# Ledger of designs, part 49: VH-VL binders against CheF taxis protein family member MJ1615

Target 1, 255 residues: CheF taxis protein family member MJ1615, of Methanocaldococcus jannaschii (q59010)
Amino acid sequence: MIDKSSEIARFSGKGILITPKTLEKPLLKWEKLEIILYKDKIVFEFVDKTIEVGVEDIEDVGAELPKKVIDIAKSTLEDITYHSSIIIKSKEFGNVMVGFAPETSIYGKAPIDNFLRKLFYILLNKKEVKILYNAGENSENTKWENGFLTFIKKRIKDGLVTKIEYRLVVEILDNEDSKIYDIFSNIKDVEIEEKDVDGEIEPVLKILQVKDGKDIISYLYTKDKKVRLFILRYMVILLDYKYIGILRYLQETVE
Below, E stands for the ipSAE of ESMFold2; O stands for the ipSAE of OpenDDE; V2 stands for 0.75 times the mean of E and O plus 0.25 times the DockQ between their complexes.

## First folded at step 19 (VH-VL; framework fv_acimtamig)

Design w2 (from v2 with heavy chain L101I; at its last look DockQ between E and O 0.61; V2 from the best seeds 0.00; counts 0 for: pae E 2.1 > 2)
Fold by OpenDDE, look of step 19:
Structure w2 (fold): chain C 255 residues (1-255), chain A 123 residues (1-123), chain B 106 residues (1-106)
Amino acid sequence: as target 1 above (255 residues)
Amino acid sequence: QVQLVQSGAEVKKPGESLKVSCKASGYTFTGYYMHWVRQAPGQGLEWMGIINPSGGKTYYAQKFQGRVTMTRDTSTSTVYMELSSLRSEDTAVYYCARGRIEDSYGLYYFDYWGQGTLVTVSS
Amino acid sequence: SYVLTQPSSVSVAPGQTATISCGGHNIGTKSVHWYQQRPGQSPVLVIYEDSERPSGIPERFSGSNSGNTATLTISGTQAMDEADYYCQVWESYTYVFGGGTKLTVL
């Protein structure tokens, strides 16, 4: 069990606080930023201010930065090729976007992705979901299964060392035996569709996968729209499904 | 198997420059970062800098900024480290080390090392 | 700057367990790597990511990391294990080494 007070991850680099008010300031600039992630909160330490919010107050991850912000970065940072953002609801500042970029581009996007991997873990791990797995057109008898999002550890040998990767999956709750659905691999298409979930029409993720040369369609429902968003962001950012279905709209401004 | 073979020992005078080479083999050269780490006699390991797989980007420890230059030649699978304005304190064994940088967990370490190059700086 | 602190030396009898500590502020939140350097040789990675062993490293080598201390443990220490051991972390775009620990097998 992770202590709520224990640091889980840290991003060190440059950042910019974006609010309607700050965008109007001519002296807006990128400055040193430390982002510290805990189990229950995230802290943004700027040079002259610190913003602390609960994890529940994270509204978005990986949203496109305004052009103006990028332009500013180009003038102040050596390289702004790799960057990301976190949108939070702050009591003090309201809805704000924090843009952040590595101090150097030497590592590419790795510093960002490494941090975001931890962030998505915090945001998505153990979130309750409902799933219709392999629910093709002829799956009228398929019932929603209750489960939760979980990250499974995969070990990949790479020469002298073994790489450890965590992959998001759906684990079913109602089975004596652990049942896992890998619905986030070999994705061909991602859409949102309205489906009946326990008697109510709800938007659900429709995920088309290719397995063993066959198309498999699964539906994923989450109560929390933010969780759905985070799943989509996860697919784009960490799984690199940038041009698939609705995901293209999430990345379109970045491309 | 992965091998990093460095150039031979050198003797330099203060004010001169050293250039050490590290030839890599046994793996995809363009897939990995390379580092330089030095070790003064009887002392610990000191990181000098990093060069990315393409060779287009470098990052140096603050201590060596302005004095160190790292380059790499893809055609020969060789990385170079040049250190200028040598001082007696620069006497050390210089190591090239292959870097592991992964997106998974922020892993930054050295999995393979060269045999080292002794550079002696003396008047 | 981030600093890693190691004992200068550790002695162990053959067959006994050697423990080498690496202290650092909140080091438990970082990935710690360990290198073995035998006299006159290049460093060799013996532990990465706190507790993972590269291929070819004996199982008697293990690592842990929590709080402010990372630990390299060598069970059933052998004469060949006599070496300098360095812990290493990444911090603020810098690779930081401990001062090294000389392990003597008595």
Scores: ipSAE 0.693, ipTM 0.858, lowest interface PAE 0.8, mean pLDDT 91
Fold by ESMFold2, look of step 19:
Structure w2 (fold): chain C 255 residues (1-255), chain A 123 residues (1-123), chain B 106 residues (1-106)
Amino acid sequence: as target 1 above (255 residues)
Amino acid sequence: QVQLVQSGAEVKKPGESLKVSCKASGYTFTGYYMHWVRQAPGQGLEWMGIINPSGGKTYYAQKFQGRVTMTRDTSTSTVYMELSSLRSEDTAVYYCARGRIEDSYGLYYFDYWGQGTLVTVSS
Amino acid sequence: SYVLTQPSSVSVAPGQTATISCGGHNIGTKSVHWYQQRPGQSPVLVIYEDSERPSGIPERFSGSNSGNTATLTISGTQAMDEADYYCQVWESYTYVFGGGTKLTVL
């Protein structure tokens, strides 16, 4: 008997499968789509086609849709005010993009973001990183700490209501104790910088935060390039951090 | 001091339409969603649809699609719900209920409710 | 059509703990909200986001959500807690309510 994974998240709405071949089709259209996320795989259920890949074959999240795909939505009066995409690796066709949009835009980005939050959890949780926390502009004498990405629950007062937010953080295990660096909040600036990481010059994220009236400069390294891409996508998509350095780096890295 | 004050009870015949108003006060009207939820006598709660008062966009439960229309008047901070082609099964208390317009987390619940409007459909 | 299942009634003695279940497929992956409706009154939110209490709701109200079951718990139950209780989720662009549970306090 084949073990079955439990569904972690589901996005229901409309979608479009984008390959060079589908862009040539006269009947290219947005159609009903279900996206089902499991711990180990992701499934795209179109009207008469199902595509399943392992989560390791997810190559990008939130890349811009081709102009033709947007124009098709306009010409058919499909409301894609809020939309996103997932790029997967196909053995037959290379990278394939799935564009998707909610059934209605009345809830804004929330239906997309709620799904993508679960997806980023799968893509980022427990991934190894190295960090120089609060190292300042001149960090030459600071040793890199080994840690991993994790998500913590934050309770945010929003008027008379407590808002629940799950925020990406860096956790350091120091023998019997763990330190948590909340590096992804109160950000003033993010740049990509070359830095010595344990003897090798590597691209790292330089993150400037302001906490308690003071500047905090930290550096975050990931060995896996896809993890770095997913961190940047998470910051842009879910945290709405759109600094020039992030956007330029994304263009250079993914092209 | 949030208040949602609905129009008074109505008695209707099958085939007619009902139109219930919900006047909001004590908060920024365009900053929150408005929902309509009904409750037949002795029954549970049933969601009918949602309107965003900022711009007037709507989304309706499939069961009511084609029969329900929701509108708003921002100058009077009032939402309206119209249900056409009434049947005896549409006899219910109709509630307006406020929801937050949320960022990415979409807190999908109702924090304040109107007093309810009883609509009776009988011949 | 996503379905939430509640028991039709629950009875407890004053001062005891009442538990009201809300069953749904993978409900533990969803945010569950609870409403109290006293006879002849509008619903009132008592729990949101599985376990959060709005201001003014007594501490004896609590909630949990895991697996296929969400639970509303009322400790130290009082006569004023006698009401109908509804669970609710958002699923596929719609708002789904459970069928309601009548809580009777002896």
Scores: ipSAE 0.609, ipTM 0.831, lowest interface PAE 2.1, mean pLDDT 87
ESMFold2 (binder alone), look of step 19: mean pLDDT 93; pTM 0.945

Design w3 (from v1 with heavy chain D103E; at its last look DockQ between E and O 0.61; V2 from the best seeds 0.70)
Fold by OpenDDE, look of step 19:
Structure w3 (fold): chain C 255 residues (1-255), chain A 123 residues (1-123), chain B 106 residues (1-106)
Amino acid sequence: as target 1 above (255 residues)
Amino acid sequence: QVQLVQSGAEVKKPGESLKVSCKASGYTFTGYYMHWVRQAPGQGLEWMGIINPSGGKTYYAQKFQGRVTMTRDTSTSTVYMELSSLRSEDTAVYYCARGKIEESYGLYYFDYWGQGTLVTVSS
Amino acid sequence: SYVLTQPSSVSVAPGQTATISCGGHNIGTKSVHWYQQRPGQSPVLVIYEDSERPSGIPERFSGSNSGNTATLTISGTQAMDEADYYCQVWESYTYVFGGGTKLTVL
């Protein structure tokens, strides 16, 4: 277990604090920013201010930056091609968006994605979910299974070295044997649909996959709406499913 | 197999410029970053800078900014490093090294190195 | 600037275990890589991502990283392992090397 006080990840680059009030200021600028991620909190260290919020106060990841903010960046940064954002609920500033970009574009999106991988791990790992795996639209015989989101390690050999990737999956809790559903690969479509979950009508993720040339439909329910959002953001940002189903509406500017 | 073959040793005078080449083979040249790292005699390794796969972007260590220029020729699979305004302190073995940058949790390392190029700067 | 600290030298008898430390502030949150440089030769990657071995590197090489210290361990040290070893991290868009450790096999 990682100590909640221990740093998990850090992003170094440029950033901008976006609030309704700051957007009205003509002198808004991108400035040096350090984003430090802990298990329980995230810290934004700007030059003249520090914002600290709990992980539970993260409201969104990878939301589109306002055009004005991008325009400002173009005048102050060498390259703003690669950027992202985190929306937080701050006690001091209210709902704020923090835009951030690498110091240089030399590495492309890698610095951002690397940080966000850690962030999504913190946001999604061990979150409880319910799943209807391979249920189809009219499957009356499929029951919701209780599970949790987990990241599994995959090793891929690439010449001299082995690449290590972590992939999000659903692990079932109620089985004697570990059962894992990989519902985040080979995705063809993603939708939100209302379904009966334990006697209540709830919005669930409908994920269409293609496996062995066959369509597989699975449904994923999360009690926490933010978790659902983060899953979608994960799909867009880290799995590069930018143009399928509802994910197209969550697309970030940077491709 | 991956090979990085560098140009031969050079002797330079203070104020001159050096240009070292690194020819890559055995892999997709345009798929990897290239770095230059130097090592003064009896000293440790010092990173100089990086050039991206396309050659369109570079980033240099602060110490060398303004004096170093890295370029790539895709047609010949060769990377170049030029260092100007040479000083005696620039005497070192210069290495090209292939960069491994993965979107896997901040992994930045060098998996293959050239044989090194000794550059001696003396009056 | 971020600094990596290595012992200047480590000595080990053949067959014994050599341990080389690399100190850095919160280095455990970083990926540490290790390079071997034999006399008159180019550096060779021996450990990447804290504990991974490239193909061709003997299993006697291992790595760990936690807290403020990364460690390269060479079990069953052989004469051929005599070399300089460098740890390396990425920090603030810079590649940072340790000062190097000379491993002597007695």
Scores: ipSAE 0.697, ipTM 0.862, lowest interface PAE 0.8, mean pLDDT 91
Fold by ESMFold2, look of step 19:
Structure w3 (fold): chain C 255 residues (1-255), chain A 123 residues (1-123), chain B 106 residues (1-106)
Amino acid sequence: as target 1 above (255 residues)
Amino acid sequence: QVQLVQSGAEVKKPGESLKVSCKASGYTFTGYYMHWVRQAPGQGLEWMGIINPSGGKTYYAQKFQGRVTMTRDTSTSTVYMELSSLRSEDTAVYYCARGKIEESYGLYYFDYWGQGTLVTVSS
Amino acid sequence: SYVLTQPSSVSVAPGQTATISCGGHNIGTKSVHWYQQRPGQSPVLVIYEDSERPSGIPERFSGSNSGNTATLTISGTQAMDEADYYCQVWESYTYVFGGGTKLTVL
């Protein structure tokens, strides 16, 4: 049961429900939408319809909107300069895309990004991973470390004010003192590569960083392939790593 | 040093319009939103709206929609707020206040305020 | 329509700790900012992002925010702290102020 006092985040603005059937209609339009995020579920409140799914049924975040949906906003003078999307798996309809945009573009991406920071926290926090940190191309003699994804707080001063940022990192399970790998900063390339992970050949993220003038090559394994997708989306959307390696194929919007 | 200097006090009659100016100095004018906030005598603060000086886009509180217009002149680093169809309830001190533009993080606070402009609507 | 509720006044003795509350539905998920307005003066930002102090604000000013209540705390309260205090959030594209709290230092 839904209790408003337990909500983690809320996005208010306009949205559009995209299914194969709705894409066939020439009069499809953007309408008022509230998106409410809970620990275990997400709720989309349209004008006369509410859609609720568990967070495990979120399939993608920030996939490109169909051109027809962009064109509808232009023809109806809806300002969707900044927009995003969430794909959910509905038991009734299969995969459904919800496009959404803020009520006004005057605040830039901030309304979207503030909501998505909370969403990616739910999707990524405490997820188990294995990592070969700074292993280079010759990683066969390096042991996989067990860890999990977590978020750390960073304070970034801009003049006399502070911007608070929460950044994704990998924390290691295998010692009494915590060890943190900041694998998601200073990224210069990202690829997917097949690699032996504890006896099985698995797809892993190969991440090239440049720190202090040195190349650092690390490999990140996630058991859940959706977690791997969400990591890539997080890098593109919230860390603004665009057009490097495989991230060039995960862009959110075109004009 | 950041300064927001507003135009002087005004006395208006009901049905007239007011126009208050706010001249900014000591920072990059187009790097910060400008807001207007008013305060009736003995009362609290009430947000009226926001302008992005880069391009002039605006967003107004619903209460003032249709009566308020905010504009700017980038050559003089000045923002203007015009309120039409004045009523006695519009008697207030009108403040300009700035907020840093950060398009990915919500920096939703006012870090510097003008000295205020008293507008009295009577008779 | 989002409402922030503050007590109309708070009184403290010099040197004591003053607490000023700001109530709002689910305010703990929002960023809360606080302004001080001395008599006849413009507001001044004293706390932003729940608990951060701008440069030049004494460290006796602190803030917290959880659940349905945000709190401004002034330790070692001084006569110069006598002022009106406003909490503020952003909600649904608008800036919302609390009704203000008059702090009296006796």
Scores: ipSAE 0.761, ipTM 0.890, lowest interface PAE 1.2, mean pLDDT 90
ESMFold2 (binder alone), look of step 19: mean pLDDT 93; pTM 0.948

Design w4 (from v3 with heavy chain D103E; at its last look DockQ between E and O 0.49; V2 from the best seeds 0.66)
Fold by ESMFold2, look of step 19:
Structure w4 (fold): chain C 255 residues (1-255), chain A 123 residues (1-123), chain B 106 residues (1-106)
Amino acid sequence: as target 1 above (255 residues)
Amino acid sequence: QVQLVQSGAEVKKPGESLKVSCKASGYTFTGYYMHWVRQAPGQGLEWMGIINPSGGKTYYAQKFQGRVTMTRDTSTSTVYMELSSLRSEDTAVYYCARGHKEESYGLYYFDYWGQGTLVTVSS
Amino acid sequence: SYVLTQPSSVSVAPGQTATISCGGHNIGTKSVHWYQQRPGQSPVLVIYEDSERPSGIPERFSGSNSGNTATLTISGTQAMDEADYYCQVWESYTYVFGGGTKLTVL
């Protein structure tokens, strides 16, 4: 019934459905799971049930798994050395966390990251933002620019090979022109601050970069707080910005 | 300069086991995955499995699960592949091939290959 | 299990452009790699990550990938390009090869 011709990404591996009800059950276990991503929806296929939600019902990515769930894997000798999670709003179950891990840890976190790159593209691409680029600590004299999140292709040389990465950036459209601000590279610090955004005090991301030996401070506003959370998760999970600023409180569990 | 040098050709009988070696040089042995790929006469390439030389963890193609064993010796920078309960259909050239380790979502490929080892299974 | 489909053979005249297809369900969402195997020799990587060329591979080799088809293109084909060509992906912890395409240069 599901049209696999429109499938954007798939994660195959082990999964566990986490609700207050399932945490009380003695039979809770990690089982085979397929996660299938489409442009407008995400599907979780467990052995005995299927859960489907719109992408707008994804609430979080990479939240820490409960200790009990990790202990269950150890007691059943399931290898979840690398794992992650997705929190969704489900019509059938309400708010639900889906824990997942690759079938084998031999490839490290790459199978998770491969899938999550496609998911973050869906969650972040074309989302509207406002930015004060390179405004410094004294940002009262600069005007917010309107833009959107997009992904650009980067070619990165590593020895004799070229790696292809798609990196999140901010694009500004001014009439028919555009500017690209690469504020997610070379990050030294990330904080959340309250700032005046076009007349209203709003939480914004303060991003400190170091480029060519210079400190660059930019401020990024997103109207939707979920988009802000997904940006932070993207930085921790896929860009490996751990242990800097507020990101140190958004760690995913690793075994 | 990266080199993968395999053991010589073998002739086996049905029911026996084969064991092919692949000695690596010119790079940090434990920094890359090693794979085994075979090619029956006149046929295409068939992936058999992967070993991480750091720690020795393995993952095998389903077709070979239960018959294949991959091991390594870090002191000699050598990987081994054993295939048991041989049949005439196991007649093939067996290749070791190097894969990048800890790479992102587009780097699952074989950048260097051994010279191949012909194993013939007949009575 | 995931299947990659290639034509059994492709023939081109010297100097002509050769194209070798690799079909797979949603292959455009995957990274495709290509190998050349000359008779009696080991495979050699000629394209990785859809379109990247390893050092030492001539610029006449290029690749693309979209939808359900990946393509290896050899421009200005030379006699030395006569070989078998295999596409390959990683899918669900498994390395999958196409059936191979014999390129003949007449």
Scores: ipSAE 0.700, ipTM 0.862, lowest interface PAE 1.5, mean pLDDT 89
Fold by OpenDDE, look of step 19:
Structure w4 (fold): chain C 255 residues (1-255), chain A 123 residues (1-123), chain B 106 residues (1-106)
Amino acid sequence: as target 1 above (255 residues)
Amino acid sequence: QVQLVQSGAEVKKPGESLKVSCKASGYTFTGYYMHWVRQAPGQGLEWMGIINPSGGKTYYAQKFQGRVTMTRDTSTSTVYMELSSLRSEDTAVYYCARGHKEESYGLYYFDYWGQGTLVTVSS
Amino acid sequence: SYVLTQPSSVSVAPGQTATISCGGHNIGTKSVHWYQQRPGQSPVLVIYEDSERPSGIPERFSGSNSGNTATLTISGTQAMDEADYYCQVWESYTYVFGGGTKLTVL
C-alpha cells in the first residue's frame, strides 16, 4: 500500500499557471516549477505560490497550451519543444491549466512522459470499467463484463539492470481466475459509440485491434467520463497513437 | 559485453585543453546516454555532464559550463570530452560512464564505466 | 545544491555486516544508487534504485532508502569488499555523489 503521504513522482522544470486572469496579464512568464504527485493529491510548487489539489480535481492531462503561452516560453526558455499540461480545478483559482516543460531538452520528452506515466497510473489504476471483449458481428450475444483498469508489470532486462514497464489492461472481476484483456496494444482504431450498457444507452470506447492478423473489436465503458478522457490521453501520450480515430483530434489539440 | 575504452593518460599545462575519448562497444551505441565523471586524486566522484544518444544535445554541470564540450561520433562509437582552460585543480582521472537508454528515462545511474584517463595539469 | 553525506570510513571484520549510510534531505523520495570503487579501479554499480542489484553483484549487497538516509548493507563482508563506496542521486538535472566511504575489512 502506497502511503498517501509518500511522494510517488516529481517533475522538476519550468511551468506556467494559466487562468483567464493570468492570460490577460502582460507579465505572464514561465518560472521554476516542481510538480509533486501523491496518491491522493498533486502539488504544484511555483516560486511564489503552491497549488495543491486532490487527484479527483484533475480535469485533463496533456491538453494543448495556448499559443501565447508557447510564444512566451520561446522568448524565456532555452527550449520549449517538449511540454505538456495539467488542467485542475482549484478552490482558489478555479479551473486552471498548468503548463510545464523540462529544464533542459537533454532528455527530450522523457521527463514529461515519465511523470505522466505515474500520473496516469494514479488516475486510471483500479478504475471500474465494463468491457465487451472481441465483440465483432455477434456483439448482441456478448455480455458486458465487469472489470477494472490495471497496470501490469513487465520486466525488461537491459544489460545489468532490469527495467519495469507498466502496461494498462482490463482485469475482469467476477472470475475465479484472473482474466486480463489487453485492449491497449496493436490498436488500429479508436472511436466512441453509443451502446446499451445495462439498459442504458451510453457512450463507450470502441477499440479496434489487430491480433494475429485479425481485427478484434472491443468496447470499453467507464461511468466516469474523465476516466475515458484519461484513457484517450494515455493512448496518445504514452502509447503514441497520435493519428488514430478520435485520437487525432486530441493530438491536434496537443500539437 | 559492454566495454568503454578510454584514451591514455595525458600531461597538460595550465591554460591548455584536454580531450579524452571513450570508445564504446558491446551494445547499441546510439541508444544510450553517455556521461563524464572525474575524480581528483584522493577525492570523490564529480559529475561533469551528459550527452544524449544522438550527440545533438548536451548538458553540463554548472561548474564546467563554458569550459567543457562533449561530442560523440556514431561512426566510431566514440564519445569525446574536451575541457579547456585547464587548471591544476583539473588534475583528475576522467571517466566516461554509460547512462540510461533513451527510452528508459528515469534511470539516473551509471551502469558501465570506462577504465579512466588520468590527466595531470602541472606547470 | 543538493548534498549527500557519507561517513568517511567504516570498518568491519570479515564475515560481519557492514553498513554505510548516505544522508540527504528527503533522500527517501529519491532513487539512490551505489557504486563500489576498489583501489586503482573504476567505479562499479552495486545497487540501483535503492535496493536493486545489477547482474553479477552478490546477494550480500543490499540497499534501503527511507526518510533522510539511504543505507548500503554488505552482509558477510569479505576482503574483496574493501573499497570506497559512493551513493548517488539525481537532482535538478544533475548527478550528485556522496563524498564516499572507505570500507576497511579488518
Scores: ipSAE 0.723, ipTM 0.864, lowest interface PAE 0.7, mean pLDDT 92
ESMFold2 (binder alone), look of step 19: mean pLDDT 94; pTM 0.959

